VHH binders against Uncharacterized AAA family ATPase y4kL. Designs and how they scored, part 8

Target 1, 330 residues: Uncharacterized AAA family ATPase y4kL, of Sinorhizobium fredii (p55530)
Amino acid sequence: MARGELMKKLLASYGRDEDFRAVAEQIIDEEEKKNNRVLARTLRKTLEAGPQRTQSAPKALAPLIPFPEAAADFVERIEPEHNRNDIVLSAANVRVLLGLVKEFRRADEIRQHGLKVRSKMLFCGPPGCGKTLCAEIFAAELGLPLFRVKLDRLISSYLGETATNIRKTFEFARKQPCVLFFDEFDALARTRDDSGEHNELRRVVNSLLLFIDNMQPKGFLIAATNLDRSLDAAIWRRFDEVLWFDRPEAAMIGRFLKLKFKNVPVAFDPARNSAALEGYSFAEIERVCTQAIKAMIIERRKQVQERDFNRALQDEARRRAGQARLAPMI

## First folded at step 1 (VHH)

Design p4 (framework vhh_podentamig1)
Fold by ESMFold2-Fast, scan of step 1:
Structure p4 (fold): chain B 330 residues (1-330), chain A 120 residues (1-120)
Amino acid sequence: as target 1 above (330 residues)
Amino acid sequence: EVQLVESGGGLVQPGRSLTLSCAASGFTFSEDAYGWYRQAPGKQRELVAAIYSGGTLYADSVKGRFTISRDNAKNSIYLQMNSLRPEDTALYYCAADSYYEWLSSEYDYWGQGTQVTVSS
């Protein structure tokens, strides 16, 4: 057969593996007949190496393996409701996350060289600064399902159980690319206090830490804690990366305000209000923006007025004052 | 109209330095994100360096060799390239984005590109 005919046959066999291999064998045999032994050898080695595995296939489109019903009390699947326009990250966090995305996309190639892929992250910082939101957006951008674990509930459920049961419970996460997100990881800090605590509780905590050490996720394992300054150094060492989610600086606030008002006409420069929002979490700032936009809609205006923003900010300040008054009295 | 105009490209020998400049017009300079991308023949465009209100970001291949900076008074972005290697040969693009996306390499506005060739 002429080379042109064999090449046409090869292209026509795309998507039919047995036909493709048969045509590839014919091409190799034809090169051997023409005494092109080096080319024939190279083609055979390429064929026997199989499909390129340097880049991971989009595995998020495979059928989802559900978590066991026994885990329903502390595991839930989170459906993404947010995108990149809902979060602003520090330069340091952006760099780390971009590196993780790159390694994930080339994971098979990295593992082929006997190297480990970074897959375990610890998110630290005060509430409302984007830890849970970042995990959601990160999973969504990679096309991975997100499973959230309530750690305090998990610990309670495993009192009196064996370490083997914890591994079995999370087998679903090992068998598929996903993001396994341990929320309220600071629950571990309280259980490490040996004042009046039972050995059983500490055993469950140690079993969870061992599970984290031995877990080899096809995607990512993320833990989030509000007690970053109180965490044992032994906990930090279990993660490939630690990301800090502090209350935003003026520059980050300005960027966040631009993102929140990107698709909404405004009669003022939102970024000029960055200084007024210093000390606020991203969640608090989002509430201000949302209230201002709602005021525009309710009043049937075409633009958010600066007074809408100022009123929303005053309302949020009152909410913060109310929370402070509800704090336990000494 | 938003416009980005690159300059400073050319032919240089390995180990030498080159500075690329990008003049920006038509938007609020100091409040936007800006980046330098490059595209070698047969390859996709890749981010080289970015600068925004929160800091700078560099590709691993250029860390310690390249420096991105901006001059707000002149509405200009610069890429100082030191210790150039043959692998740095590419068409370099200036890009601007009012909303930098941390998982995206895409920008809203692009320059025309300037060729950098590192060869003897």
Scores: ipSAE 0.000, ipTM 0.184, lowest interface PAE 13.1, mean pLDDT 76

Design p5 (framework vhh_podentamig1)
Fold by ESMFold2-Fast, scan of step 1:
Structure p5 (fold): chain B 330 residues (1-330), chain A 122 residues (1-122)
Amino acid sequence: as target 1 above (330 residues)
Amino acid sequence: EVQLVESGGGLVQPGRSLTLSCAASGSIFSDNAYGWYRQAPGKQRELVAAISSGGYLYADSVKGRFTISRDNAKNSIYLQMNSLRPEDTALYYCAADLSYEELWNYGEYDYWGQGTQVTVSS
């Protein structure tokens, strides 16, 4: 049967467990018949896991402990909207992240042998290259809640406060498995270099670094920075792993374009435009794709034309040139 | 579906070089991700090197000594092993996944060859 007919039968079987299972099995069997063994395996694994196991995994953990209201100005809970299929990572980063996932799943056994589990990561690279998206997907893969800390806001809020108060504010993160994500971590380097009348800022920074050193997370602590060369070497040593998020090479761009147009009809091969996008960040490339799709919608077309993509690329190139012109000379 | 056949294994002395070859059939070769694994007697199977459209990956124990490459015209994957050590003695397996996306999503390879023995005698 056509894929659409099986999908229609699956939706129609809602509320009828036996019918739902029968249609799901038929879909899996059809994929096996088409020699789509990887897809068939994934579907069978998903069916066997069931909604109960998927829903139970987060519920089986201790109840979510909310962050204090006083922290609301600089801590937010991020709801995952993405999965592994929504990001293109370097092979080196895939190796590290898969290793961390495996260690986390076997953490109790590793600790029983007197060994430490890797839990602290530093994400380095220019803006728009997937650092925040990677943290979101990593947390989602593990079934852990993601809490984002706005570092500039945290530093400002804790002027005159002590290391004890910072620790107390983040007890919610220590008491439950979670991913605690410090964005714009290079703010620490800027603060530490200020030796004027900003001794209170330096104190808050030192208190935060002490907090990071002493934290034993039940999940992960991730910090993200746009600076690699300006960051104090002593700061890197506080992390178990350092991952580099560089601007994508042509092969990664090609895969990203295929991913962004996966569910959108296109009249051209997006991957053939990979070379033209070298030097662009993933965020810049996503804007090009989004603009091209919007052009299709506005003009009431049924597929993205290559001219839609070329216009979007031209617009992004002009935006990029404008940003370079506005950048302060220092 | 993919079928994999390894060759090029053998007995070599420490410090020498050896090239392993993996011939692939049954699918679009250029779209697949490929890897080399090894397993020594009584040890767990470990990833040695991987190649995909997204780049290269090497185990820390072989980085700088081993190089993975592919020839799409010949449907073949190669592992060039330089400065071999007794610790490199193992059965070497070629493995394949359908694509970089599949490798990322599943975390393990779908297809395996029968293996080729590499023995480094001291």
Scores: ipSAE 0.006, ipTM 0.185, lowest interface PAE 10.5, mean pLDDT 75

Design p6 (framework vhh_podentamig1)
Fold by ESMFold2-Fast, scan of step 1:
Structure p6 (fold): chain B 330 residues (1-330), chain A 119 residues (1-119)
Amino acid sequence: as target 1 above (330 residues)
Amino acid sequence: EVQLVESGGGLVQPGRSLTLSCAASGFTFDSYAYGWYRQAPGKQRELVAAISWGGSLYADSVKGRFTISRDNAKNSIYLQMNSLRPEDTALYYCAKDYEGSWYDEFDYWGQGTQVTVSS
């Protein structure tokens, strides 16, 4: 049958699922007959996936299960302000995150085969390299709510408490698909180092590690830590994946500069400055871009000049050198 | 409409090289990530290589042998395949997606180009 005839039948079947499927099958069969097998397979996959295939989960109309008042000091819900176009990630991290998304989407099939789904991640790297932003965007892309935990406040609040009480506090996260994000995970290592004879602090730390071990999230658990200190092997083994957020390479810097100047006229090619920014974190690079844009505004120019960028870079380099003098050791 | 057109496939002997090309039209080329997928008869489609401004990534089976590259001036991406093996025989697809995409599949696909490695 002619394509136009099948297309007309498809449109006429709108709202009639059985008729729609029958016409769709005819279209797929015609494409197979014409040796358009790629198109035929794509259409069949689309038909089989149907409404169950979501690019992002629709925003729930039902109220979320709230966290308890006792947790209000160290748990907050983060409203996403960014999307995947607002972040620059290494190819290695993109590959891991894509794998995690794929497993999440096929979790029931994986579990049916007696296999575990990866759900626990540790984000490692120096400050300002996108760890928190990545967790926010990852949750947003999956359509999951993000709950941020201030780990140092949690540890302090749970002095004398048990793993059972920690689990009860986070029961809200187990009852709904979500991303539970433990910020400032360095507090765990520092608390262990400082504990010495502080048995209660060690007990809270061990209870938290036990909680991480035994938590079976419907979504994900993510912890973020800075690379100013190595973590015990006992901590690393608790995570399914460890992602490294290093200071960006020249190509990543070029893309980040393009992103930051996307909606601002520039009289120069920002990407040509990528080499000069090697060794800088994304947060430091963003400060340079922000200061250059502010200079344009203050001077009432219509474009960011290269001199505005160079001055901002010099100011950031001076700031960076000043901070380094406070930490003369490696 | 976004359009991707693959070319460069063919019959080649084991150990030889082949370069695949993908020409893109209908959108701003340099704003997106691109990937190469392959599918052999009776097997599932797999990601071979992907490229974005953040760098490139490769499937473990092709690391060190394949190289993905892009030419923004020509709106094209390439897959240089060295040291080809019979196991590389498949229909190769070019795909386009957003920069920093975290989905396992790209939004737009080409028709594919056949690569056959045999003596």
Scores: ipSAE 0.000, ipTM 0.166, lowest interface PAE 11.6, mean pLDDT 75

Design p7 (framework vhh_podentamig1)
Fold by ESMFold2-Fast, scan of step 1:
Structure p7 (fold): chain B 330 residues (1-330), chain A 119 residues (1-119)
Amino acid sequence: as target 1 above (330 residues)
Amino acid sequence: EVQLVESGGGLVQPGRSLTLSCAASGFTFSDYDYGWYRQAPGKQRELVAAITSGGTLYADSVKGRFTISRDNAKNSIYLQMNSLRPEDTALYYCAAGEYWSDYLEYDYWGQGTQVTVSS
């Protein structure tokens, strides 16, 4: 059935509980058939909770917040806007992530056998290669809220504080399923590499590492770093899995271009430009694709032309050159 | 027992249509993504079409001619093949697994069904 017809039936069922539920179930089923699984699950939970909300509206004994307000300076909630069809991943990374999803969905069975569920991941690689997007999509696929932690700000906020205060701040992640994402983890890694420094910064870093060691999240803990194989072994050994997000090779670039132009007519073969894009991150390649599509729209054309793509690529190359000039020393 | 069983293959003349079916059993059908692969003698196995949580995808050689669909109530996947060409001749495999953007990790494969396009 068309969505408009289902919406009309839903409005027409106002005041008729059985009819309302039947139409609501049809809408949920339609979303499941369209593979809007997060939306379908959200709608089903809302429908199932409806009677309790109307007949016994709960007044919380205490306000339930996703995280303490004291953490607002370094923790933010991310609402997912992407799904697993919006990312290109290596076969190795997909295999690990799918394994983690399977373990999470069967966590109770695994724990009944006395075994631990993998819950800690380290994402390594240069910026713009999909680390944050992957964490977002992973959280969305599991239906879990995503909380991003800016590690440098966290460290600054906890100068002179105890490990106990850090644990208290993140206690919500132990009690409710969520994805806790530590961004810019290289800040902690650089401090670790500066061995011999004994100050408050070093103490906070050691307290955070101890927190990560002893943390048993109900969902997941993910850390992301721009460092590659230069990480201290003492850091990556704290994680159940380490995933590498390298700049894409020609084959992955070709697949990414095909993905980005899937729903847009093109007058050329984008994959033939894969070699020209070697050395670019996925974020840079996406910018090129987006700018080429915008050019088509602005010029009121029906197809993206190769010249639109080439101009966008030239503009991105200029942006890279500008960023290189502005890059900080060391 | 986990099982994928293909059917609908056969000998068909160029320009005609053929529908392949894949029946899945032994697991929760809705938990998986599905794809059709084909392999001609002496060639590598290639992806023909896939149906995932985010939609469908097709190989360039079949786009506009083939349509993949699923029926969760019947635990079945279909491949509607129109305007068949001699180069479509191959053994066609149904696969079930998980799809993430450009990667298809298939846990289960059928035994294959032969499609021969010849005058």
Scores: ipSAE 0.014, ipTM 0.448, lowest interface PAE 6.4, mean pLDDT 77

Design p8 (framework vhh_podentamig1)
Fold by ESMFold2-Fast, scan of step 1:
Structure p8 (fold): chain B 330 residues (1-330), chain A 119 residues (1-119)
Amino acid sequence: as target 1 above (330 residues)
Amino acid sequence: EVQLVESGGGLVQPGRSLTLSCAASGFTVSDYYYGWYRQAPGKQRELVAAISSGGDLYADSVKGRFTISRDNAKNSIYLQMNSLRPEDTALYYCAAESLYDSWGEYDYWGQGTQVTVSS
């Protein structure tokens, strides 16, 4: 059905809870069929968390989870803008994530048998390879709110504080199901390496690691780090799963290019350029795609041409060369 | 028609090596994610190894002994098994998943190849 027809039915169902829910579900289903899965998830969550006058179990997740005002400087709520069709993941990572989703959905049964549910993940790999995007999409697929923690600001804010104060700040994550995402977790590894100096920073880092050890989130705790080989083994042991996000192989690049040009007319096969992009991160590849599309728009053409893509690739290669020269200063 | 055909299984003595091959037809191996699974008579089917951009994934019981690889030119996937143990005795399956559905499970399975480690 057309959206206008469904909207008319929705307004006509005012005051009739069952009719309202049925029409709202049709609207959500239409959005999902249009590949607007994130919007569909958000709408479904809102509908389930809305006013209910019928008895149903299990209860829907709260639509909003407030966090302490003291945490506003380093904790932010992320509204999902992406769905699973916006990410390319390795089969190994998909397998682990699906296993975690299944355990989460059967958590009560698992706990009744005296077993623990996996809730802590470490995402490892170079910047721009989908770690943050994966956390966002994982939260969206579960219908859980995502809270991003800016680790450097948290460490600075808790300089001289105790593990008890850190625990108090994140108590909301123990009371309500959510995804708590610690970005740039490699800040902890650097402080650990400098333990002979900066005793205050080392103390805060140890307090945070102890907090993570004792944390029992109702949903998930995810940490993301750009470090892989140099990560202290003591840090890895605190997580139930470690997922690797490397620069994509040609096949994954080909799929990513098809995804980025799915809704844009192109005069060439983008996937045939996969080999030329080996060694690039997903973020770098996305910049190439975006610049090629912008060139089409600026030049007022009807489709992206291979020359637009090649020029964007040359520009990105030049940027990479510049970044390599400046990297030690960042 | 899309098919995966395993080969290379057999009877081997403990401590020996064996290489399993999985020949893919009806599609290109570079367009799919691949994994090896096994199932012993008294156990559930388990993942042995999978190809991943972040480094190949291995079950703890085989880590350091088994290696997964692919040859795009031959449209084949391999599992190199070293230092075999009686506990490795199982029917081994090759599995493939389309890169166009990153959230799905494996779409295609082979018929399996028997590996027996005895005597």
Scores: ipSAE 0.000, ipTM 0.135, lowest interface PAE 14.3, mean pLDDT 75

Design p9 (framework vhh_podentamig1)
Fold by ESMFold2-Fast, scan of step 1:
Structure p9 (fold): chain B 330 residues (1-330), chain A 119 residues (1-119)
Amino acid sequence: as target 1 above (330 residues)
Amino acid sequence: EVQLVESGGGLVQPGRSLTLSCAASGFTFSSYEYGWYRQAPGKQRELVAAIWSGGSLYADSVKGRFTISRDNAKNSIYLQMNSLRPEDTALYYCARDSSGYYQTLFDYWGQGTQVTVSS
C-alpha cells in the first residue's frame, strides 16, 4: 500500500489501539522492505516501548524501594511477562478485580470519607488454574511492582528467632504501592500439635497471620492457596476478598482455546474439543496447545492439524494419569 | 431472573438430622460459588458453610456436624445437618456469591427456610 494511504489509516485509527498497532506494524514492514533498516528499527523500538507496555513501575511514580538484603533469600521481584489476553477469568472474578481497581484509583477520596479501601485478597483453587498468573497480570495492569514471598525459606529463616522481625522485613512493601504475593499460603495453615519444633513453626505462622492483619498496603496483598479441602475460617476472614480459581468448564475452555490459537493458523475448530478437556487445569490445556503448535513448527507446516492437537491431548492425558499414580494423595 | 429456593426445614428433636436443599434458576449455576447462612431471632445473619471447586468452609459451631455439597447437573446445593442442637434454631438462607465477599452479604439470597430444634 502507498505510504500516504498508510499514514491516513494510522491517523484514522487514533483511539482504536488494535487498529493503530496493525497499521503501525504495516508501516514498519514497508520500511524494512524499502531497506530503511535504521528507521524501521527506530519505529519498532518506539512501538514496542509504547504506552500500552506495562513497566514494573509507572512513569509517574518514584523509584521503587528495594527489599532488604536479609530478605533476598525469600523475596523476589517478578517481571511481568503476560497481559490480559493470556488469561480467562470467571465473570465473578472479573467483577471483583474491576471493583478493586476502581477503589485503588480513588483510594485517597475513599479514605477522606473515613472508609477503608479493599487491599487484601485470597486466591483459592487447585494448581495451574491461573492464581499466580492473575496476580502478575493484575499488578502489571495497575503498573505496580510484584514481590513474591517464598514461604518455606521465610519460615526457615525465622525458626528459633524472635518473629517480631517479620514486620521489619516487609516494611519496604508498606512504604510504596506494590503487590506483595504469598504463594502456597495453605502450607502455613497446616500446623501439628506440640513439640519444640512444632511450637516454633506455629509461632512463626501466627506472626505471619498477625502481620497480614496489621498490614495496610498502599497497593495490594495477595495470598494463594491450593484449596482442595476445608480451610479454617480464621485464616480467610483476614482477607477483604476471596477469589476462586477452579478448573475451567467447557465455555471457559472454548474461550481459552480460541485465545491460545488466535495468532496461529488452524485447519480445524479447537473449541469442539472443549468437552473433552473438562477436568483439566488451564496449565494442562496450555501444554496441549503448545505441543500442537510445536508439532506444526517441527513438521514445517503452515497450519496446526487436528492430528497434532489430538496427539498432544493424548500425551497430556497420559502425563495426567502418570502423575495421579505417582502422587495419588496430593 | 435469578432465583434461589430453599426447602427441607422443619421442627426436629435435638440430636436428629435434616437436609436442606437450594434450587437455583435464571443463571449458569456452575459459574458461581454458594453458601448457607442462618439468622436466629435477635442476632445478625452468620455464615454457616460455603462451597467452591476444591474446597469448603464451615463455621466452628457446625464443623464436623454439617456438610455442604453441590450438584451442578441439578443446579442445587445442599446442607446436611447432623447432631442438631437447640442453638441451631434459625432461618437458613441459600446465597450465591458473585462478589467474592466471604465476610459480607452475597449478591443474591433465597427467601429462607425455618429450622427449629426443640423438644
Scores: ipSAE 0.000, ipTM 0.108, lowest interface PAE 19.1, mean pLDDT 75

Design u1 (framework vhh_7uia_1)
Fold by ESMFold2-Fast, scan of step 1:
Structure u1 (fold): chain B 330 residues (1-330), chain A 121 residues (1-121)
Amino acid sequence: as target 1 above (330 residues)
Amino acid sequence: QLQLVETGGGLVKPGGSLRLSCVVSGFTFSDYAMAWVRQAPGKELEWVSSISGSGGSTYYEDSVKGRFTISTDNAKNTLYLQMSSLKPEDTAVYYCAAEGWDYEYSEYDYWGQGTQVTVSS
């Protein structure tokens, strides 16, 4: 059936619980048949659990504790704009994340047995491989607010200040269930090196590491670093889980290309180009897809042509060559 | 850690019945949706049936509706597919699959090894 026809039936069944459920199940069935699996599962969970509003109402009654105004330079509240449909993850990372979701949902029972719930994660890998997006989607999946901390700016903000206020700055995160996301965590690794010239920085860094060690979040603490398996063991041992966000392999690239062209007609099979994109980050692959789509729009065509994609790929390869040339000079 | 092991396949005559079982280890059923997906010789993967983790909601491909029944035993961490009135066109390898972080069911990250069902005289 057409989607509009099913929606009309759903509206017409309002106030008739059995009819409403039957039409809702039919809509879920149609989404499942269209390979819209994530939407079908989300709708099914909503139908089984009752209206989303009733589930969020108790949480809404507990007012969100804001971060201090002094922290506005380095703390930002992120509103979820993405869901599971917007990310491609390795099987290993999915397994860990699903396990963490399960523990969180059963946290009270686990704590009743005198056991701790896993709450601290370290996301490792090169830039543009989905670390920040994953933290956003994970927070959204749990229904928790996401607070992003830019570590470089935090350290700079506390330069010349006493480090005693770091704990006070993050008390808001201890008092409420939330995801506290420390971006640019490699700043901690760099400043921990005692050169004597950065004595003030090292003091701030040590205070922050101590804070991370002693923090028991009601939700999660996630740190993200661009370091690829070169991170000091003394740092990553502080986390319950370490997730690796490597550059995607051919199968993941194929899924990502399919995702990026999901709502755009294409005159070729994008997945056939997976091998050509090996070694590229998700951000780089997204730029290729975006440029190909823009070319279609600019030329007022109805489909992305293979030549649009190939030109975008050539342009991105040129950009990569330029970045590699400039990096040694910096 | 996460494993799915299917059993119960075999040779059956048209009109016969079989029950497929999938034993799951490494996670709890009530937290995830489960599915049965099949692949006939020379054809693409075809979704057959899905069940919610609670067992409250079941969904079927039109060609099997009324003939197949999906169910779970949460205490045994086992997914079942009861097949009746089997037809030659039901001949396929049947796979057990679990919810993953992806947008297409044919790309589930957690798959069993499959069990062969052959319907012939």
Scores: ipSAE 0.000, ipTM 0.145, lowest interface PAE 17.4, mean pLDDT 74

Design u10 (framework vhh_7uia_1)
Fold by ESMFold2-Fast, scan of step 1:
Structure u10 (fold): chain B 330 residues (1-330), chain A 121 residues (1-121)
Amino acid sequence: as target 1 above (330 residues)
Amino acid sequence: QLQLVETGGGLVKPGGSLRLSCVVSGFTFSDYSMAWVRQAPGKELEWVSSISWSSGSTYYEDSVKGRFTISTDNAKNTLYLQMSSLKPEDTAVYYCARDTYYEGYEWFDSWGQGTQVTVSS
């Protein structure tokens, strides 16, 4: 528990790699418990990137690189910071996700019968409705590493490349179980046949779509898009499952408010505000809750007042109105 | 309600010819580019040829250029692929596909069931 004692143990473990890592893990865990998750994640990445000097053995097995250096500009490994208690999902989405988990656990038996295992998912819906969070929690529940692909950067990096080159870049995902997550997949849907000048962009888009068609991940491929149900069928058809992340209904809002105020005293029933929050995304609702809690702290009160919540809601409504008034600037 | 039906596949000897047909219903070629895509056993999908809705221009994969010809009959709502000088490497399931965005195979929103072409003696 004592920071000074842990620091002494860390310094004393110099030259004893296993002891050093054990103490470093303890320090990281202590920072995480103190809600210093950014620092905890940074320290963990630094520890993992450091040379492991217990490798005094013959050069028989080199450490595996998680993904190629060429992919570092658009692929990143995400460390899970959330679990199933941090998300509110529709019953329909829970049912599909549980079905996918069951098939994954029995994948070899299913393949032995000549049947395909569902491994490709498309997450659809407006921003702030839990698509990225769901991918993170799904990977965490399965114990699989999550690799996030920034699609705009991928497209830019692969101008002039072929489907074969894209496949080779993502071969690491086929060789070990993982979740490969393509964010901002609507970048592909923005491609248009209106000028005929974008032949190279068209080629990269086609190569990526063919890659998705032919990819056989040991884990999962998930793509997330802000598009609604008017999606091009060519995109939709490439996935085994399509999950819809709509703005929450009153019942889901009530559950989310209960979740956000679970460990915070409140002088009112937050669920009574569920109807007033219809049409808001989970991210917008979270901002309202966070601002109400901050108001309690700043005013040095022991519980969130209904006034704090109503002011935060009014501020969020004003923010939404302001965003709607801004014209897209090309 | 949209439907694409391929016909014309079969067994043919090397150097032979086949003509594949794709009858479409529920839309017209004046609004959509069309493509042929094939998949050989154990291989990835390979684009073969496309015809543009806007220009009528035709495009071919290098290995079939000069041997295959893509065409449409708008009155019959039918897409064709005339294949000549067939090689064993052309053995595949051939799919007719509708392209909603570009001349080519980038955005196929409707596919046929496919027709098997086997080139063997």
Scores: ipSAE 0.000, ipTM 0.115, lowest interface PAE 22.8, mean pLDDT 74

